# Ledger of designs, part 48: VH-VL binders against Uncharacterized protein AF_1118

Target 1, 158 residues: Uncharacterized protein AF_1118, of Archaeoglobus fulgidus (o29147)
Amino acid sequence: EDFSMDAEQLAVVLLKNTISNLEMSNKFVEILDNSGSDSVYQNLWGVIYGALAVMAVNNEVTTALLDEVSKSQELSSKVGDAINSLGENSTVVFGDVNGSKGLTLILRKESEVLQNGSYPYSDNETLSEAYARVVAEFTSRSVDFIVKLFSKIDEAWV
Short names: E, the ipSAE of ESMFold2; O, the ipSAE of OpenDDE; V2, 0.75 times the mean of E and O plus 0.25 times the DockQ between their complexes.

## First folded at step 24 (VH-VL; framework fv_rolinsatamab)

Design BB5 (from AA1 with heavy chain R50K Y102F, light chain S30Y L54R Q55E N92S Y94T; at its last look DockQ between E and O 0.16; V2 from the best seeds 0.00; counts 0 for: pae E 10.9 > 2, grease 19.2 > 18.9, placed apart)
Fold by OpenDDE, look of step 24:
Structure BB5 (fold): chain C 158 residues (1-158), chain A 122 residues (1-122), chain B 107 residues (1-107)
Amino acid sequence: as target 1 above (158 residues)
Amino acid sequence: EVQLVQSGAEVKKPGSSVKVSCKASGGRFSSYAMSWVRQAPGQGLEWIGKIIPIFGTANYNQKFKDRATLTVDKSTSTAYMELSSLRSEDTAVYYCARSDYFWSGRNYFDYWGQGTLVTVSS
Amino acid sequence: DIQMTQSPSSVSASVGDRVTITCKASQGIYSYVAWYQQKPGKSPKLLIYWASTRESGVPSRFSDSGSGTDFTLTISSLQPEDFATYFCQQHSSTPLTFGGGTKVEIK
């Protein structure tokens, strides 16, 4: 039995992953809506603030680390070597205009899979159908979520 | 119309091995994971392990890791479970059950085989 | 491993009754609980999964609630075809684990 995965199969897996991520997001919003309490959106501002605070701290820490790197020729050289290595392998990593390798190959295959419209996501819908569905649902729920969230700004820290 | 059809009942001696098959139809075999779950008479359900056909990777319940072997034949959309060193306590109905494989949160089973009774007795 | 403690093991009820089954997880599993119905000599049938998502064809009288460690399956008005054994299952992490089951029988 050969369990190897070709580029097309990988594309299918990646698309399924994207669809699943959107479904997860939609389910999260659904859970919030079904919580039975408007305070969930009020409290969510606290979570958002916390997340932003963590991001800000992370940025400051990263900046401090970069400063230390800049002061060290050895560390700067290591970063330079890594960038050079990526440059030397840019075609392997990113691919070419024909989509024959790297990231371009994956993107091309994803496009082909979506255009084909015959690859199943489930027993009831294709990848294309599923992708369209979750995008539509995600868009709708995102707008509703934003409206509800923003309606609670004035109550967020009361 | 998804169907999982399992092989027939087995009667085995202690120390022997059994191999149960599960043929899937009506769906895309490689788009799902196949788990095996057993149920001793009058008891609850116990997860043995799962296999992802597209990757050929299997995850096992630690309890069965040394005795259970999951395999698939993609060309026939058939999953197999082999259990070795059989004991009397292995007497149970064995089910194959389908699930998605991407998220851990998708490890629920929407379709089940009809079950295969495996009896282990001297 | 995550243990699912299901209660009660059995319940006697009449048609029209409200039936409640509880499952407790040994650790937080968010809303990743599935519920199954099993009739004698048959394989389990999926009822609800992933934060109260009802499987297609499942009557609305079946509902669940809970998040974290405490979960409840409710049959709002028991019907004749509902006499069966019910199982909960966590689908949060492997190894996947089931509750011990609850037999709903005729009073």
Scores: ipSAE 0.268, ipTM 0.737, lowest interface PAE 2.1, mean pLDDT 88
Fold by ESMFold2, look of step 24:
Structure BB5 (fold): chain C 158 residues (1-158), chain A 122 residues (1-122), chain B 107 residues (1-107)
Amino acid sequence: as target 1 above (158 residues)
Amino acid sequence: EVQLVQSGAEVKKPGSSVKVSCKASGGRFSSYAMSWVRQAPGQGLEWIGKIIPIFGTANYNQKFKDRATLTVDKSTSTAYMELSSLRSEDTAVYYCARSDYFWSGRNYFDYWGQGTLVTVSS
Amino acid sequence: DIQMTQSPSSVSASVGDRVTITCKASQGIYSYVAWYQQKPGKSPKLLIYWASTRESGVPSRFSDSGSGTDFTLTISSLQPEDFATYFCQQHSSTPLTFGGGTKVEIK
């Protein structure tokens, strides 16, 4: 009935989810590269559909949290009340510059978790190591993906 | 090379408690959650709960919440399940099983211990 | 709680036969189904997760189909080592729940 997490635990879960989503995005591009042909980039609808599939997976943590909230009438009512008060309580929801509450607290905790080398991600990596790896790969693959996509769009329309 | 090695079989009287251990090797213990699953003779599998070693927090199946206690010792890479107020229907093989600690999508068990038979009888 | 209804409870088959095992969830679980094989006296072994992905080292004769509430494990050509009990598991929400099992026996 009760979901009990503090801000640090939530930050770790959200970071693992972010890392996993980036790994899936990197894997999607790898599959396209390993198809043996750049012609898959010419199939605009296939690329759009594949990207939409990756995006649909990206909200796993949000879906799990919303599912648990939906099982409690008390929590569902509190969500409704929070929506109604959002404009008058924006600092409570989004936080302050010191990171003491709201979203800025979670962002501060994520930074603290990444700076702490003791949080594991897998058998072989800490969270910090995994995050650095996937961000480096994502940056490189995003550039390659954009270059290939737009070069193939030029070919398809010419 | 990941292995989960459980403590030996136990024979217990009704009303007593049992504590089963599960020692992990060949992997990073704190990167995963450890679940406990039991199987009564000739029956299916029943999830008892899980513990997340890095946080020390446990989630329980409501059926067991009043009687089960999951703990870990990170220094020895060992998870423990204690079940109190034992009844004859608690006679089962108890398994530890490893998963990721996300709430969905990754709560499947890639490695299992060998099982510990707990027999509850007078 | 999500109930997993597995059928049949047993099936008798010969080596080389195609076997299908079904699981039905009491509510939608997307594709969060895993399948396990358990031989007598042994612990379960993961075969498939996410209703499609085979675990490393699992033969290609094991496959899964389905989404939402209805899922099927298929063994395309039974081998002697495949005679075991098979369980489905939903991994969408807690408590994690298993199907009742399907015993695949030699005819």
Scores: ipSAE 0.005, ipTM 0.546, lowest interface PAE 10.9, mean pLDDT 74
ESMFold2 (binder alone), look of step 24: mean pLDDT 90; pTM 0.932

Design BB6 (from AA1 with heavy chain Y102L, light chain T53D; at its last look DockQ between E and O 0.03; V2 from the best seeds 0.00; counts 0 for: pae O 8.7 > 2, off the site)
Fold by OpenDDE, look of step 24:
Structure BB6 (fold): chain C 158 residues (1-158), chain A 122 residues (1-122), chain B 107 residues (1-107)
Amino acid sequence: as target 1 above (158 residues)
Amino acid sequence: EVQLVQSGAEVKKPGSSVKVSCKASGGRFSSYAMSWVRQAPGQGLEWIGRIIPIFGTANYNQKFKDRATLTVDKSTSTAYMELSSLRSEDTAVYYCARSDYLWSGRNYFDYWGQGTLVTVSS
Amino acid sequence: DIQMTQSPSSVSASVGDRVTITCKASQGISSYVAWYQQKPGKSPKLLIYWASDLQSGVPSRFSDSGSGTDFTLTISSLQPEDFATYFCQQHNSYPLTFGGGTKVEIK
């Protein structure tokens, strides 16, 4: 794989990934909607709770690790050095208000690619059209999903 | 009720440009895509291009990509089609047509403007 | 581009007749075909948009069939208001394309 690509090419790849991710999300919601079972949403709360519990445990572990790091001047210094390095290179990494470098450059290029409207996503639609479509669909389905999910809160743990 | 109202007939010289407008009412302009389709006298329908108002992104028939420009004014719910370098073959009725592309993902046209006759003659 | 070959170009029929219009795509387009009715001096009107789904307000005497490359619009019993030109349109791929039209005339 050739990593020597310009910002425009990278922007196209990133947009494709975003579109793909949204399509997957939309498909997942569609599957849930088509399940025909209200229990899916009730059980989903169980899954969400489980995931939150896991994250809570992970946070405890992370906190413990951070406490250990804080007790070591050497380790703290290493973390500090990393943060300083990022700070010293913040313009390179994140860019500037003009979008001339870093992440801001990529974002600017993504905008330009979308405005161009000539890049293909498939034989049936352009990249910009695909992005618009999946965003609209995601928004619509998300609202419906949220309403259905939250309507089952009172039934999730009974 | 959704309505698409287009600008009036145009008479143009070869080499000039024409800009047709299409004002939408009775629905959410930004929720739909707008296509332009033309029909030469006694002929079939030809798709020119489509624009998505929310993002201002357009897709063109390759036949028109160098001469057609689609734009929108979201504040007035108006779509525009500009066609440059006009020739006699461009004489046709031009329609704006709405599609539910954003939500359905497809381009069939449920509402049409009344059409705008563009006549190109020397 | 996907060509939509529509036939016949014209047909003479009487009220009550069964009218069949065919549209052939140059390549497979699944079921993504729409049908329109156009009367003289008027804009096209959507009849069917997706696999036999009728547009709201369209009489049930209109129906379509087909998948892949061959599609058919059928008017089961022609009514006086049905004399018009009909167009097929594929919405499977860009550029969007239409059939050449079929004029249904009174016999």
Scores: ipSAE 0.007, ipTM 0.581, lowest interface PAE 8.7, mean pLDDT 85
Fold by ESMFold2, look of step 24:
Structure BB6 (fold): chain C 158 residues (1-158), chain A 122 residues (1-122), chain B 107 residues (1-107)
Amino acid sequence: as target 1 above (158 residues)
Amino acid sequence: EVQLVQSGAEVKKPGSSVKVSCKASGGRFSSYAMSWVRQAPGQGLEWIGRIIPIFGTANYNQKFKDRATLTVDKSTSTAYMELSSLRSEDTAVYYCARSDYLWSGRNYFDYWGQGTLVTVSS
Amino acid sequence: DIQMTQSPSSVSASVGDRVTITCKASQGISSYVAWYQQKPGKSPKLLIYWASDLQSGVPSRFSDSGSGTDFTLTISSLQPEDFATYFCQQHNSYPLTFGGGTKVEIK
């Protein structure tokens, strides 16, 4: 446990990670836009449809396996116990409305860190400034990306 | 213009300690972590540890945990590395290097100090 | 600890040659590899990091590829200023670890 952090420190680290991930997402869209057009978006649809096809086949195999599990009293009870455990521990995992534990504690701490205004992100930005910038860019680019992606759905396999 | 300037070369005897400084300028000292990395002559690079100035917390490579101490002086934007119980195999160039402190990814070193040669000999 | 194994340890090449350097991680590190150039008597310089992005001021002849455990740095057309030692570094998990280095020498 050489790398432990309290909840506030963890919130700062997670915010830096969120901002960084959004920056990479925005950059990915920029690369797609600069790649010279339609073929990249068509290839993305090919990848998406390939993954969905694999998932469909895999779901058929999984369904057949689950049917056999359901016929096994021993295996069925293990699966049922895991599902019940998550349901009975949902407050521990996800937290409460006051943000005293679980994921809601982390979200509350992130909000508090952003409202502080003095937490730094980079040489030129605070966490709040960087977060506002990347969210605005992400929103704009996500709309553009979705429009471009769906405009090529009929051409994905040609 | 981010710049990391380290203290000068040191010659030490076995069993003693050395303390190397790294003064940062041109950037925001509190936005990043400062790591220390060493390079024995003709050899590769070895990460010693890092310190996060805004938290004041340091984390160490297990190999150095008992002998290395990382500190910062936020008012002067200076990081320090102290290595105790020096041995001849500690002869190396010691670098400070700036990184982010993300959970995973992007913890690479974008700026490096010029290096401080520490020679341990009888 | 994640071990980074670099190959070759040295390579002799001429100006204009294509040079390929590989790193293999002892376990999966996704794409969390950075590459550094170090000239004699100097500190390392960051070349490439996350998503194959070049550091500012790095010539486009430098590129990388790979994911998981196998990574490659390529210099498409070697220039006189590229004779140096190159290191890979994983930044997936602590302790941060480096490859053993590849010295690119004049043939």
Scores: ipSAE 0.192, ipTM 0.652, lowest interface PAE 5.3, mean pLDDT 79
ESMFold2 (binder alone), look of step 24: mean pLDDT 88; pTM 0.921

Design BB8 (from AA1 with heavy chain Y102W W103M, light chain S30Y N92S Y94T; at its last look DockQ between E and O 0.25; V2 from the best seeds 0.00; counts 0 for: pae E 9.7 > 2)
Fold by OpenDDE, look of step 24:
Structure BB8 (fold): chain C 158 residues (1-158), chain A 122 residues (1-122), chain B 107 residues (1-107)
Amino acid sequence: as target 1 above (158 residues)
Amino acid sequence: EVQLVQSGAEVKKPGSSVKVSCKASGGRFSSYAMSWVRQAPGQGLEWIGRIIPIFGTANYNQKFKDRATLTVDKSTSTAYMELSSLRSEDTAVYYCARSDYWMSGRNYFDYWGQGTLVTVSS
Amino acid sequence: DIQMTQSPSSVSASVGDRVTITCKASQGIYSYVAWYQQKPGKSPKLLIYWASTLQSGVPSRFSDSGSGTDFTLTISSLQPEDFATYFCQQHSSTPLTFGGGTKVEIK
């Protein structure tokens, strides 16, 4: 794919990506709800615990690496140089209050696209309409999912 | 109502090229991808490639990478498929088919053209 | 490339029968399988996609099941208009690939 595009085009693509991700999340919840098995929610607690365990281990590894970096002047210097480089280019990367550069430009363009309300997402929906729809659906499905998930918390470890 | 209308049947000699058109109406051309799929007589479906009009980029089945060229005209909402160095084995009905794009898992085809028969014979 | 092996190649059935068509992927494709109906001289018509989502206007007698590598299309009660060729397609990754097709014929 060709990603050579202007800020407006990038904003449209990013919004479409966000909408699509939410649609996928909603579909995932729908699949779980239609699985026909309450044990799915019990097993999800196991998955959640596993994910948290992996995150914790990763954090410990990261901490160990940072400690090792701190013991090396050479490695610390490399990290320092990277931070300095980012600082020197902060306006280019993050932009300004006017949204003329960097990330602020992209956010401004996303805002403009949503406010305009005329950019297409599908045959029947604009980006704004689609975004509103999936947010509403995601909110509704998330609440239902949370209730179902927590209703099985006492059965998760049997 | 979304419609994909393709150009008429073609009769070609081996070694020549064919260019089939697919005009979209009733939908938002730039919001979707256009694929080309062919079907030899009495055979299954074979994906040739996909083009994303908003980017103008195309992806090809490796089998057709050297012979197929996909293009679009956004101003007329028309997609084109050109196939060169035609062989008798290229005799088939060629379909344009619309799909979503960007994220994986969206490459199913909700609308199809009526098909274009391309006959390659000496 | 992901191969889609469809079976059977043909099936004879009567109106009211339950018809089952299977499709096996050469590798895991989650639930990213689409099913199409094609009648002679016509373009394929989308029936189901993305984990058992029915295309708008498709009768509820059509359903699918499966995940990973093994998938099944089921017509719960065959109707006269259902005699056609059916194809599966993986929409997980490119190159997109189709099954060989199953012709549902009148017994």
Scores: ipSAE 0.041, ipTM 0.686, lowest interface PAE 3.2, mean pLDDT 87
Fold by ESMFold2, look of step 24:
Structure BB8 (fold): chain C 158 residues (1-158), chain A 122 residues (1-122), chain B 107 residues (1-107)
Amino acid sequence: as target 1 above (158 residues)
Amino acid sequence: EVQLVQSGAEVKKPGSSVKVSCKASGGRFSSYAMSWVRQAPGQGLEWIGRIIPIFGTANYNQKFKDRATLTVDKSTSTAYMELSSLRSEDTAVYYCARSDYWMSGRNYFDYWGQGTLVTVSS
Amino acid sequence: DIQMTQSPSSVSASVGDRVTITCKASQGIYSYVAWYQQKPGKSPKLLIYWASTLQSGVPSRFSDSGSGTDFTLTISSLQPEDFATYFCQQHSSTPLTFGGGTKVEIK
């Protein structure tokens, strides 16, 4: 990815990536629902569904970032420095309560982008409309799936 | 229906510049990125760069970074590509093509302009 | 830069034939491959993205297989309108890169 983006632009890109990952996860769950056998569902599909749903978020951004970091020893050492300085520079990294810097700035910008209603996602939806749609579907599928998974795991084992 | 309509063919001298336009209609211009891709006669496709209209920010193939400039006019839903210091090897058909914003895994082009032939000869 | 090596450069085929075209990426790109059809004098047209998903309006005779570095476009039963040049494109990272193309022509 390009680190020259300001915090608002980065927030938009991260939200679009989150929406895209949730759409892919929802589509994958739909395909599995259409094809599944009951005998395998309780043990294999339940674990696979849960893992895929949890891992769908932000993986494309992380992959692109890691690719760029791997091309530069300077960037690789910066990641190591960031880990070490996390506690020493927690306000720089995580920000403050008003969201003026660090991670809280990005989270505030994401909230502002969603509340701004005018940022587009597609031909038919704004960013906020798409986010609400995919989160609602993801939450519904994930809650039903996780509840069913926990019920089946407890029933099957102890 | 989404449609990308490009400006007409250009004949240019070496060392000059060309500016190609791409007018979008039928879709939401600000929802996507606009890329520029060229195809030399009888050859493959080469990505030049892309621009996000809502921010006006661009990302370039390093090969073209010093010579290409991508801009947009949101009020007319029009993207522009300017290529300077033209050489004979820049003779190609130049396409605009629409993709999603800066997202890995979504940088495929669902709609393309009709192409603009740029011929560079002395 | 990720190099996309496409083969063959051309194939002669008849209506009804099964045609396969391959692309190999110089490094892993997951399933981030798109395929385009280009007829003479026309712009490319998206057929497949994410190495499996057909674009709206694309006939089901077009399919893709593969992941990682090796990808194959298949036309299961060639139709008269399918004589064209086909390109693969990786959409994993910038610069976005394309295969060299495969011309599918009538025998």
Scores: ipSAE 0.007, ipTM 0.561, lowest interface PAE 9.7, mean pLDDT 73
ESMFold2 (binder alone), look of step 24: mean pLDDT 90; pTM 0.932

## First folded at step 25 (VH-VL; framework fv_rolinsatamab)

Design CC1 (from BB4 with light chain T53D; at its last fold request DockQ between E and O 0.22; V2 from the best seeds 0.00; counts 0 for: pae E 6.9 > 2, placed apart)
Fold by ESMFold2, look of step 25:
Structure CC1 (fold): chain C 158 residues (1-158), chain A 122 residues (1-122), chain B 107 residues (1-107)
Amino acid sequence: as target 1 above (158 residues)
Amino acid sequence: EVQLVQSGAEVKKPGSSVKVSCKASGGRFSSYAMSWVRQAPGQGLEWIGRIIPIFGTANYNQKFKDRATLTVDKSTSTAYMELSSLRSEDTAVYYCARSDYYWSGRNYFDYWGQGTLVTVSS
Amino acid sequence: DIQMTQSPSSVSASVGDRVTITCKASQGISTYVAWYQQKPGKSPKLLIYWVSDLQSGVPSRFSDSGSGTDFTLTISSLQPEDFATYFCQQHNSYPLTFGGGTKVEIK
């Protein structure tokens, strides 16, 4: 069955998914923090989670930088030229510098939806408010977790 | 608190139609989707479809797509389900239920209406 | 459509018993299962909206496990208020589908 929607509706749905995934990641970190045991931070799984948290933050920065690139005519042209050098099939996947198709269209539409300020997320928040809250919390928790992890590693290796 | 209040019980003849209402309060109606689920006597639960108020679009279980119509009135925070060409096997309790709306999956029902009994008999 | 096969259809148990209810999906649904409790004459109530995540206000004696196709709801120590019918629901893909239900009755 065809659950088709226009690009703006798709961006809203994808943003709700992204926010929900970040909320679940924050909840997972809360459970780890409330374990009350340093063994969680010293075991191999804690090191793997720290690496994944750093990678997730890098992906958020990459998305924001791509949006900023799309606002610069010169920088957009350079990125577009690099993408076009991958061949005809690369524009189907990555899109063009103006955000008319592909991944660049989705990223542009998500940015427009967040700047709109009208789309609701929950009983108490808009999409923009929820996105700002979950990103700030995820970044803060990821930094706190990584700092605590490496502090415990340094302490154990003294 | 979120409450979903449905219209009263209905007795209908085969071949007719029924329209059940579901008024939402205590939450933000425009943030979620509204689904309709029915439960025949002694049977399990069956999802009929859902509607997303901010888009005004509805999606249906294929079993019901030719007979069911879902609508909303955003000004009154009320969802409606109309089922046509009724037959005796449509006798059931009909629930409205609130969910989020994701591309696919992860759509469970956090709040339910009290149910509306629809009886189809000659 | 994804069929949800729930077993047993009923369980007779005493207060304090451990009760286990199984739900099997006809294809993989990751961890996207929800569990509902329904008392006679009442609408369903959400217990767990995906594996290991309890709805607010749900007692810790309720737990679930599983991934892929096989899922289990466990009540570790049955209480008088737990006698009800329980349903699983997959929320992986449309149409959303439910298990047939398990009635938990007093012995």
Scores: ipSAE 0.157, ipTM 0.627, lowest interface PAE 5.4, mean pLDDT 76
Fold by OpenDDE, fold request of step 26:
Structure CC1 (fold): chain C 158 residues (1-158), chain A 122 residues (1-122), chain B 107 residues (1-107)
Amino acid sequence: as target 1 above (158 residues)
Amino acid sequence: EVQLVQSGAEVKKPGSSVKVSCKASGGRFSSYAMSWVRQAPGQGLEWIGRIIPIFGTANYNQKFKDRATLTVDKSTSTAYMELSSLRSEDTAVYYCARSDYYWSGRNYFDYWGQGTLVTVSS
Amino acid sequence: DIQMTQSPSSVSASVGDRVTITCKASQGISTYVAWYQQKPGKSPKLLIYWVSDLQSGVPSRFSDSGSGTDFTLTISSLQPEDFATYFCQQHNSYPLTFGGGTKVEIK
């Protein structure tokens, strides 16, 4: 994909992506709800545990790698240079208080797009409408999901 | 009602190129990507590629990346597929199909064109 | 590429019958499967997407299930207008791929 677009177009794409991601998350929860069995939540804890286990392994690898980097002046210098470079270009990357550069520019454009309220999302919704809808649905489903999930925590390993 | 109307049937010789059009109406062209899918006679469906109207960039099935070119005209809400170096195996009905232009996982096709038969014969 | 193996390739059934079509993915694709109906000389029509999301206007006799690699489309009570070819499609990863199709014929 080509991301050579102006800030407004990028903002629109990013917003649509965010909305899409939330819709996907909502769909996942919906599928779980439609399963008709509370046992799915017990199994989900197994998945979560697996994910955490993977993360733990990755953390160990990362720690080992960082230790190795720490022992090498050359590698440490490279990391330091990267951090310094980011620091020297922080305004370019992250932007400024006026939202004229970097990430702040994108966020400002997203805000403008949403405030405008006329940008399309689908055949039936504007970006603003879709965003509001999906956030509401996500919030509602997430709360219900969390409650259900935690209600089965004591049965997760039984 | 959303409609995708494609150009008419084509008869081409091997080695030539064909360009099929797909005009969208009744929906928001800029909010949806357009994919092209073909179906050889009596065969299944094969995805060719997708284009996103916002910036006109496309991604392709590797099988077609060297021969297929997708374009759009946003002013007329029309998508185009050009397939070059045609061979007999390219004989098929070619469909344009609308999908979301998001991350993977949303690439299902809610509306389809009526199809364009492209016949490649010497 | 993700292969979608659809079975059976054809099925003979009568009006009122329960019809089941299966689609197996060569790798895990979560729930990102869509089903289409295609009648002769017509373009495919979206029936279901994301497993369990019924497209607007599609009769409730159509349903699907599955997650990971195994998916099923079910027509609870076959109607005369349901005789057609059905395709599954994974919309998880590029390149997008379809099953080989299942032709539902009159017994």
Scores: ipSAE 0.215, ipTM 0.718, lowest interface PAE 2.1, mean pLDDT 86
ESMFold2 (binder alone), look of step 25: mean pLDDT 89; pTM 0.922
OpenDDE, look of step 25: ipSAE 0.000; ipTM 0.557
ESMFold2, fold request of step 26: ipSAE 0.013, 0.012, 0.017; ipTM 0.592, 0.574, 0.591
ESMFold2 (binder alone), fold request of step 26: mean pLDDT 89, 88, 89; pTM 0.922, 0.922, 0.922
OpenDDE, fold request of step 26: ipSAE 0.065, 0.097; ipTM 0.695, 0.684

